# Designs tried in a protein design chat: VHH binders against Putative potassium channel regulatory protein sup-10 (sup-10). Part 31

Target 1, 283 residues: Putative potassium channel regulatory protein sup-10 (sup-10), of Caenorhabditis elegans (q17374)
Amino acid sequence: WNSKRSFFIPDFLGSGDGTPKSKTESVIEERMEYGRMILLVCNKTCAKHRSDIPLWLKEFNQKKGYQEPETITYYYHTYRQAVSFIDTNETDVFPNLIYFIGVKRVVFNGDVNIREDVNDWIASLDQLILLEPRVYEDLNVILSDTSNCSSKYLLLADRPKCPQPSWSIVARIAQDHGIQPVKIGHPLDGLTHVLLYKRMPYLSEASCHLSVLLYENSYSDFGDDINPLVVSDWITTLLPLEEGSCPALFETYWHPIVDELTELQQIFYSAELEISERNKRPA
Short names: E, the ipSAE of ESMFold2; O, the ipSAE of OpenDDE; V2, 0.75 times the mean of E and O plus 0.25 times the DockQ between their complexes.

## First folded at step 21 (VHH; framework vhh_sonelokimab_d1)

Design B3 (from Z2 with A61T R65K; at its last look DockQ between E and O 0.88; V2 from the best seeds 0.00; counts 0 for: pae E 2.6 > 2)
Fold by ESMFold2, look of step 21:
Structure B3 (fold): chain B 283 residues (1-283), chain A 125 residues (1-125)
Amino acid sequence: as target 1 above (283 residues)
Amino acid sequence: DVQLVESGGGLVQPGGSLRLSCAASGFTFSDYVVGWFRQAPGKEREFIGAISEDSGYIYYTISEKGRFTISRDNSKNTLYLQMNSLRPEDTAVYYCAAGSPRYGWRYDSEAYDYWGQGTLVTVSS
């Protein structure tokens, strides 16, 4: 196993008893690093389900046009002994389905024999709600909208030379933590560039990606690495979510968002940016 | 042939709710991204939100901040907009639109091939 994977592995896979990892645990760990999956769990052969479920998932992914890592993948597990990834308090009947993404698992609470029940459950897990700011003021409002602990945003943008196919998995992970993903388009116009880097001056302008968590008038830069496990670890570490809690910010990881720019500042900084870009041109 | 027909508009008091419907015909509804726009008097048409072919992706503008919910029912060829906590600023003609699957941004009205005639929503005391 990669040492980085051990550091970022979800708590429910971290058995402390020294038991060797099962094949299923290894598969879950690998797939949660890059994507998402559904696990069919049976205490017997389940021949019908083992035939039906993967076909239903294949048809779902095809209908959506999904490619890896956005595809919901399939795996099968025979339950014969207690394992870390199954909580018997949540399920005491088999066969059953469990959905995995990031550090989260969701147990199916319907009838595995009924395609419509399974498909509706999958569809409910699959929805991704995005904000797409159109103009400077849309983004300016978002940067100013985090004064309480219920408003959380994850800004996601790639430079054209650094595409990030995992961005949708990262967005879903954020959504699962009550964080609103915001998709920012490239190339940035001059005012939008000024907005981002003057209101959040600790961001690196040289970075290939923009992955920035906004909370309580502050931001935390996830940097260039938008790997789903890394992002999951940062979210759970920086913003541990408990029912009804408003976490205090640990100032080492958080920087204040600068106040809104006046019209004069917008003009000044836009001119500053234009001069900077001209100085990069060869003679 | 192709037709999008909005309904459900009307007069509502501030703080009220309204559910708009858009009935589609003359094309394969499930193959299209569909969305809602609005145009207030004297203003440019404004994007509200859009929903993908099979509801995997839902897109919103920030101006609504959770007050509006977009949904679709492909078996009825219908797009819906549930509007809650209505304000006088929401007074506008509301349009539904449908576009082909493609790259780009959902707020771009040029990405939509078909448009409805609009339904008027008036929010006033």
Scores: ipSAE 0.403, ipTM 0.755, lowest interface PAE 2.6, mean pLDDT 81
Fold by OpenDDE, look of step 21:
Structure B3 (fold): chain B 283 residues (1-283), chain A 125 residues (1-125)
Amino acid sequence: as target 1 above (283 residues)
Amino acid sequence: DVQLVESGGGLVQPGGSLRLSCAASGFTFSDYVVGWFRQAPGKEREFIGAISEDSGYIYYTISEKGRFTISRDNSKNTLYLQMNSLRPEDTAVYYCAAGSPRYGWRYDSEAYDYWGQGTLVTVSS
C-alpha cells in the first residue's frame, strides 16, 4: 500500500471541466512532479524581467551547486486571461513571480526589480532545517516524541543501492507543512539499524530510499516512489490540515511505533544482526 | 593563522537566554560549514548544531528541543548561537568549529578542521 497512490492534481492546475490546459499549465504540471520552478508572470512585454530573472535564478542555482533534480527551473507566462494558477485575489501586480514545488504555490511579495529581494525570497524558501540523530539514543527520542499529535517527523535516509537526489525537495515540502525533516546517516550502525526496524517492523529494507512519516505514535512509509506531488498528496491525505487537531488516524496507512527496546533486546538483536551480516558475502 | 573566538558566555539564571558569537579569521569563512559543540564537566563533547556555507542547511540534534537557534553572517565572518529557556544541564564550555564541505555528518567532530577555545556558559540560580 505504501507505493500505490494516485497523484493528486491541485485545483490550480485545472478545473477538470475538460478545458484544454494551457501550455503553461502543462509545464507546471510536468515540472512539479520532481522539481521546483519559478514562473515569471507578465501582463505586458517585460523584456527586462525575462532577461534578468532567469539570469538571477541561474546564478542562484550555480551558487547552490544544484543539479537536476534539485535545480530550480524557470518559465515565463503572459497573463492575458484568467488562469487557474493565478489567483487575482492574491496577486494583482505584474510582473510577478510564483514559486512551485509539489502542490505548493508561493507568490512573490517583493520587488521583482531588485535582485537581492528575489534572491532572498528564493533563499528563504530554499532553506532547510534538519535534525541529524547522532546515535541510537537521539533517534530513539524522535521515535518517542510523537504522542498527542504534538510533533511530526519525516525520516529520510538513502540506502547504498540507489540514492535519491530528490530527498532535499521532499524534506522542504515536509518542512513547509510543519513536519520536521530528520536526516539519518548512512550507513546505519548496527544498533540504529536495529532501532529502526524493530520499532517500525513493517519498514521495507529493500527500498532504495527511506521516507517515513512519524505522527501520533505511528509511522507511514512513503516507499521509493517519492516525488513532490506524491509527498504533498500523502501529507494532505494522512495528516490534519489544522494545527492542534488530533483526529483518528487511518489505520490503512499507519502502523504503530513499537515501544522502546530494552537493553536486553538491544543486545540480542544487535548480535543477531551481526551474525546475519557475517553470513552475507561482502558486496 | 586560522582563528575562531567564541564570546557571549557567562552566568545566567534558569529560563534565561544567551547569545553566543564566534568570530572567524584567517580563512574564507563563507566556504566553510560552521557549528557549535559543548562539553560539560566530566562529559564528552557533544554536537549542538551546524549551518552550511550559505545558510541553506541548518543541522540540529534533538537534544536542544528547539531552544537553540544557529545562524551566521558571512559578511561579518561570525557564527551565532541563540540559546533560550536555558537549564542547569546546559552548563558547559561551548565551542565553535569550522570544516570544509565534505562527505560526512555535521555532528561528527572529525568533520571540522578548526576549533575555538570555547566560552563558558553557567546556568545557575
Scores: ipSAE 0.784, ipTM 0.899, lowest interface PAE 0.4, mean pLDDT 88
ESMFold2 (binder alone), look of step 21: mean pLDDT 81; pTM 0.832

Design B4 (from Z2 with S109E; at its last look DockQ between E and O 0.81; V2 from the best seeds 0.00; counts 0 for: pae E 2.2 > 2)
Fold by OpenDDE, look of step 21:
Structure B4 (fold): chain B 283 residues (1-283), chain A 125 residues (1-125)
Amino acid sequence: as target 1 above (283 residues)
Amino acid sequence: DVQLVESGGGLVQPGGSLRLSCAASGFTFSDYVVGWFRQAPGKEREFIGAISEDSGYIYYAISERGRFTISRDNSKNTLYLQMNSLRPEDTAVYYCAAGSPRYGWRYDEEAYDYWGQGTLVTVSS
């Protein structure tokens, strides 16, 4: 049931009005598919900033230990004509910086001449707050805390066979949308494993990455296709735009979270899992 | 000589707030993930949360319920725990811990190499 969705192109990347895209717009589109970018925008030469900003960003990436695709990339744009990603109502000061992540666009409001201001700005946008349920009870609480049409969670886990380094980008996108990222470790203990897949029976165990959106006692599995644009599109499509709104969910994309497991069920399914695992072990 | 020293504990009424501090010395604080645990009488030690070297990642246990905030100041080699809306069940000894960033999971006590002596927080009317 989980089919790939077409990419939604954000408004700031131009409308399909037939107008040729600028080189910068094309770069934004390309890089936002899997990453993040800081764009320096100047209406003049900006030689100093063209030197300083990429250096500062390089240092930032190094300090954070970012590797591809987590590295925040840099690009430069000379503002000579109106472009879709610059709103003159938002900013008329040049040079300036714009941060892109998925469909998110953030214009810098500090002093581009001050390294600390730029760093703090990037850091603030980069910060990620995670819940980390290690035990059965913690995860159970999360799975049971979505009945109020407001609480939203994104469960994220890498499977040992093929870890996905882009999970943190997805988490940040979720966070920006008011969704609480939940990092699930691996391997899961037996009971927690049972909980995860028995309360969400349609979750795939074969995927490399677990990305599951929880909302209104339901869940949606994003699967392995977790590039920022896709995730942004899915979040926007699946969740109501207005806070407090509780519309009916699209059944095509949502499955109900199964009720809490009884003690007997816990024992039974745990035992079943143990037997299964034992049988998979080579003699 | 590695040392973590917790402070700020004490008696507080239900609904009150308390801020704990942990002063680190004897190691490069900014290279470590640091976190908070607590242990109530007769109970196992419980993970509260942790914060990465540069505060880029903050980890919380679900049990904090949004009442607790972790932060750090690397210039002062200090870890903080802001506790709001305290409840009697929050009564415990609170421990500061530091661990190498090599660990990818921060919930487990094993992810931490150094521990403080703890500070007692009592929530009672």
Scores: ipSAE 0.364, ipTM 0.718, lowest interface PAE 1.1, mean pLDDT 87
Fold by ESMFold2, look of step 21:
Structure B4 (fold): chain B 283 residues (1-283), chain A 125 residues (1-125)
Amino acid sequence: as target 1 above (283 residues)
Amino acid sequence: DVQLVESGGGLVQPGGSLRLSCAASGFTFSDYVVGWFRQAPGKEREFIGAISEDSGYIYYAISERGRFTISRDNSKNTLYLQMNSLRPEDTAVYYCAAGSPRYGWRYDEEAYDYWGQGTLVTVSS
């Protein structure tokens, strides 16, 4: 299957093989490559909603201090004929709101006129829970924890010099799939650096960022340039439908995590790193 | 004057649950990241977790891995910590703190301007 800088269209956006798209489908696809959005759907003119909803979203984003691509963007669609991104079994009342992130959509079939209800719904969609390991052992625990075959982690690390502005979108996508996002600080300290590359030797040391999926005592490196749509596709392709009982993984995409470093290995690599750092200093 | 006041600590059996509260006054609570720390006997203070002003971010130290839940209610100027499946090693003084660590890390104590006096949680049979 084609993962390298390839374009993948989610099921609700139709085929990915160049099939003609509506204007709304093109907007959704464009925005899901980097961010997220709320679509207002009406089957008749919704003059008040078309003025109110974008204002409420603007105020929400401002209150949060969000910058692109983390902002929740707005678009409007007049429903006149069947389209791939609206399932009439889910959306039988108009006007309505649909939230899009990655390959996921969430329909709000409440009363769009009640600002408090819309605000509460948006707030519930927005929450992101992160782990922030501080010390070497915290990360060591994470690397070892996936042997239970139910725990899944997405390690995310970047540097100020090469920021990954979609990192929070990618983290939210992972969270939606039951994957715990883990935000790792850069620069890595010496032992944390050793831990990552000794226990996961197939990671690229040339990358400015790390985007690494951990599952079943194995890892899969998503690489440097994360497209949220591509991440969604990778997650659904790489993870088995069944959880628990350690289901088989496709060895082409997964590498085993090396066993935990012994205390002697930690002492040795710490000494080795200290010698390397000393040799880079004058005298 | 700025104050952070923890409550809800006490004695609990292993496997039990407690809910801690931290009431804030004297500053605009909603402008601050707020968090929980704890200090066990003979140990340095350690980070438990933090919650952003209103951005919807919740941060946890790895040691808890789902046993603890942090929340806040800006209308009541209150931070909460729900602790489940408590173990004797959770025995500690629990502190709340408020700061503005936008570009720093939430586990850095120096990023927090205001601290509570702490509430003792004891987990024992």
Scores: ipSAE 0.459, ipTM 0.791, lowest interface PAE 2.2, mean pLDDT 82
ESMFold2 (binder alone), look of step 21: mean pLDDT 81; pTM 0.839

Design B5 (from Z2 with S52N; at its last look DockQ between E and O 0.01; V2 from the best seeds 0.00; counts 0 for: pae O 14.5 > 2, placed apart)
Fold by OpenDDE, look of step 21:
Structure B5 (fold): chain B 283 residues (1-283), chain A 125 residues (1-125)
Amino acid sequence: as target 1 above (283 residues)
Amino acid sequence: DVQLVESGGGLVQPGGSLRLSCAASGFTFSDYVVGWFRQAPGKEREFIGAINEDSGYIYYAISERGRFTISRDNSKNTLYLQMNSLRPEDTAVYYCAAGSPRYGWRYDSEAYDYWGQGTLVTVSS
């Protein structure tokens, strides 16, 4: 069985050019793929910080009501030699904190001795603005709001048979890239279901997870079994790199969003769906 | 050893049809996502389609949708590509590929672990 876990390695973790990874680097890689982590970095024992920081983080998690996999995890590193995830140009102060989420790395710039500073810092990075359309009209607005190479959305949904534990992390990564994350709930009402699949006709109803990028009146389906690193790579690959640039989309990866449904179409397709569902029920 | 062997390639006239087969051995075929790529002379390898039976999802390049159909038979460890309405621009070496279902982005060649040797399809009058 192939041990390949990710398609993308962040720059701060090194190129892996045959150099053995440190234990800490391995931990960062593992946890950033499926979670969030705050790393305490010390050049000395830092006994006080090793006690205080985990406690503060625990309290933060509790206050937010986070459970696995949403919990922000903790790890400790003794800085004795140069490592890929520490840029001395960014910080030469120890002890310090580094926040990891997906490909994102943020170095703390406050006082590690002040609980409030640390909490505020974590809180600022923890913010997630999530749209949760519940009705036809809400989702329709989203599907109609992608034009002029500006508005970007990432639709995320867990289907009952296949939950994706990293969807919230993916949402945060999307947000960091200027993409609005959108959570689609299940089960969908009939009309909303019709909307989703009639305006995006190539979406599979059988897939475990919905992960769809909306951009320039088009959509791209990422498929199942997504992780934060891969999604980050996909976003970087599919979207233009230059601000203000609006190049033609790669037709291989993008489908056009179909026009809005007329009232008649809504009625017709809803009825069709109802009949279909009825026929699937055992007599 | 893992092996993917493509067959069914050849010369066909424009507007014609071909069915390619890929016979897999050396691994549990049903546990993998399988797909087709092609590479024309002087061009990069491009995705055609893939099927994940576990999720029920079938991937297609948008340019090939409706003209190409991908299917699999797990009982025979075989992947198929039905190509209709062939064009000269379809001339390429066609490759079968298999990858772990844990990979998410099936349009990229990196999502596949095993590759066949390829079969040449030439569309010419």
Scores: ipSAE 0.000, ipTM 0.239, lowest interface PAE 14.5, mean pLDDT 84
Fold by ESMFold2, look of step 21:
Structure B5 (fold): chain B 283 residues (1-283), chain A 125 residues (1-125)
Amino acid sequence: as target 1 above (283 residues)
Amino acid sequence: DVQLVESGGGLVQPGGSLRLSCAASGFTFSDYVVGWFRQAPGKEREFIGAINEDSGYIYYAISERGRFTISRDNSKNTLYLQMNSLRPEDTAVYYCAAGSPRYGWRYDSEAYDYWGQGTLVTVSS
């Protein structure tokens, strides 16, 4: 299993094509495959910051109750020569902090010496807004709302047999691209289960990594090769980042969402599901 | 003793806005998931949204997305609900709740240990 993917390296990591990588570039690449990090960048000895910043991050993660890979990890870099992940137009004062998630980086605009400024910045980066549909109509509204190009959703599930431990990182990446993450419960209730698979028939119940992008009355199933970098790459490929864009949907990657179930279909499929559940019951 | 006290309810014209507050005491507020529910006359209690302990996770019911905003201020032990573009069907008693939902689903009212008395919001001309 080859974890190196030079064509998936974010544009700020341009060293993977045969040129030597710095240690920091390797760390960033590795951590973006599953999680997120804050990099302290200094051009001199930063003894106080090297002591303070990791402590503040540790306390932040502990207060949130985060576990790997959701924790915001820490790394330190001494800037001595030009590197691809530091743009001196964005990072012109040292020491500084840079946040990495997926293919995105965010440079701190505040005073690194002030704990409150750093903590407020981290808190703003950390916010995740989720929709948690409960019933059939919730999902039906979501599926029907994709009929225009302004509404984008990423359906996510963490199935018991095939966990997706980076789901919250993937959700944050989607949110950063203006895509509303939707956390799907497991197991689904009866009619909600029917809705999911009858309106999106190319979804396989056997698939372990249920990550489904919804846009323009269509869906794209990310399949079983899902991690934060892969998701970032697919989102940027399928949905160019320009605001207000209605990008052409490439038929190879997208399937149409089937029209809403009629009442007759709901009755029919509900009965079919009930029969299936009865046949599973022991004795 | 644990207390949750809602305030900010009242009479509002359609299209108006209200901000509800829920003041908490008698427990460590930041250790709890806190959320808003409402109950219209003759209807089941309805989930609006919730915020995890002291985390960046915010959960909403799909029906409330876009009009309502939930926030918390742990330094004041207070949960807020900003409601905009109010409609007559938003008329209900609004409840604040705190707990640790045991199924991991914030909409499950049975998982919340502490409830406020409610504050009435009436939307009518």
Scores: ipSAE 0.305, ipTM 0.710, lowest interface PAE 3.7, mean pLDDT 80
ESMFold2 (binder alone), look of step 21: mean pLDDT 81; pTM 0.836

## First folded at step 22 (VHH; framework vhh_sonelokimab_d1)

Design C1 (from B1 with A61T R65K; at its last look DockQ between E and O 0.83; V2 from the best seeds 0.00; counts 0 for: pae E 3.1 > 2)
Fold by ESMFold2, look of step 22:
Structure C1 (fold): chain B 283 residues (1-283), chain A 125 residues (1-125)
Amino acid sequence: as target 1 above (283 residues)
Amino acid sequence: DVQLVESGGGLVQPGGSLRLSCAASGFTFSDYIVGWFRQAPGKEREFIGAISEDSGYIYYTISEKGRFTISRDNSKNTLYLQMNSLRPEDTAVYYCAAGSPRYGWRYDSEAYDYWGQGTLVTVSS
């Protein structure tokens, strides 16, 4: 069993009554495990839209330079009967567009015939605001800022030897929940390395992955393989529904962040790290 | 013949706001990541933030989170910096810069190929 991380993938599309999933439901679930998509929904022949929309999305992705899984993928569905992924109270006009990321769906509220309206809508969904700590003190400020019980951060890394290909999808999901994504550059400089593992000792130095939720002077390690559906469920499960008075956290999932290092500790641990790294050099 | 020209600097009171602009010419603006830096006299050049070629990613340093907003308009070849809640510590020459999206460290001045001449922002009583 996975004792470090134990979450179930949410079944936001299934009815739970044993009914087999349709082709479209299967496609949505498959893609939400790593990426995002736009679904064109038609109740009649929409040949022009079926030609235009995928072209507009292809050009959007190309202009952004996106690679899978960050690309916004396309699928098409002809609506003939009630399905789990369409709420007729939200989607009462056809043809229409629905955006999916994690467990979130967003129905387009504009004119599907107008490229500019569709592109503006996609651009508004696509924006990702990141913090990139430059130096030890930047990260130290972030770790210390969680004491206010409203600031929430998700530390993420993506690096060649240890890729986290869905990191930007996960960052967008976090952003949607009011959690500030923080992109950590690798390799870590000496003090940043020390800070990370001395203040958060539950993190494994042997692991090359970094995906850590910070809140209320505490941290929770997402583990090695971040799945956007699991992250959505993790965020909902771990964080209190109500912000404010510093509500109690489930200590099964949360570990305290160790106090800020003193100047002397910083000097000591930096020297210790440099000695250790020198002993590893080939010669 | 690449040129970046900052404008909108000036004298403002603490708590005030300014909007800086950076007009670009001589290159395909939409192909570049662009960013803002500042430098107070006698201090090192400081990264503020950067925005990807089509605004999919916006990067900030932690110290300016929430007070400054970076944006771009590729149809006008212009980069913007909206500065709110200005403090005397924000007094500096503000520079815009453009670089190729080949480098993961947006705060590193060496990653940027083109620089403006700067616009002075003074925040004082």
Scores: ipSAE 0.362, ipTM 0.740, lowest interface PAE 3.1, mean pLDDT 82
Fold by OpenDDE, look of step 22:
Structure C1 (fold): chain B 283 residues (1-283), chain A 125 residues (1-125)
Amino acid sequence: as target 1 above (283 residues)
Amino acid sequence: DVQLVESGGGLVQPGGSLRLSCAASGFTFSDYIVGWFRQAPGKEREFIGAISEDSGYIYYTISEKGRFTISRDNSKNTLYLQMNSLRPEDTAVYYCAAGSPRYGWRYDSEAYDYWGQGTLVTVSS
């Protein structure tokens, strides 16, 4: 997968019709590539909201201890003409807030004058539910659960030696699409390592980042160069739009998950790994 | 004195639901990640899930398979565990734990500084 900026444009942003993008549209596109943003939209000056909203957001970020790229950024737009990211059928009340993450747009439907309402809204959008497999057995259950086409997982690793600063954003994107994010800890114990790469043999051990979509007893490796927008594209492209459908997967993008390892295989491959690691140690 | 007191345990039939509570005192509850563990007879203590200070992150093991929900109310200094579709295999003593957010993985019992005495949940027909 390539990380070209021009590769994917969200549907709500004016695509290819040759119409010049507004400044705001450009900003949205830019920030959605690597982060997330709250946009204040006003049809008037909205001086109060222009002061209050960024302050509240700043406080939120501070409280969460967010650093880039996790920081929810702020932008302001004066609505005077039709723009692609505002659907008048969805919102006709101004001022209002719009949350952008990946290819997702969420319009605030609460009272923009009430700090608590805005904070609660942000908090709800920010909440992340993670699975943290501990050992071989946990991960094995996850992999095996993919035999059910209703079960979708995204394996993510934030390795100390290879940090993935956008992992939480990617996780949220996955979550929004009904995909359960799974955080994999590193270093992996020997057996867990064996499990990961023997059941998913086409995963590169040399890869810095782990980003693997699990679906229909298959997996798709997103590679090392991922950003939120790309992940959104992958999800929308690779997974069916209809819930509960179990379509045939394209072999070019999906690899089958290998069956559960027998006890003998576990022992054998674990031993093999140990030997290999010993041999790599400088004398 | 730091105290975590679990409640809500008891006997329940398979397929039933139970809500556990953990009341915290003696420390600033809102500054801690809190979580649930369980220990079945003859087995090791196992992680169920944890919730961050402001509920921004919820961590689960795969064992609950979506049957369990963790939540907290900082205004009440209380941690909750909603358990649905209970099975005999869920029979265990359930423990509440609190730990500093500075610790690593939340499934690690070492990441928790304070523990409750536990409440027994028995799932039996």
Scores: ipSAE 0.654, ipTM 0.839, lowest interface PAE 0.5, mean pLDDT 88
ESMFold2 (binder alone), look of step 22: mean pLDDT 82; pTM 0.839

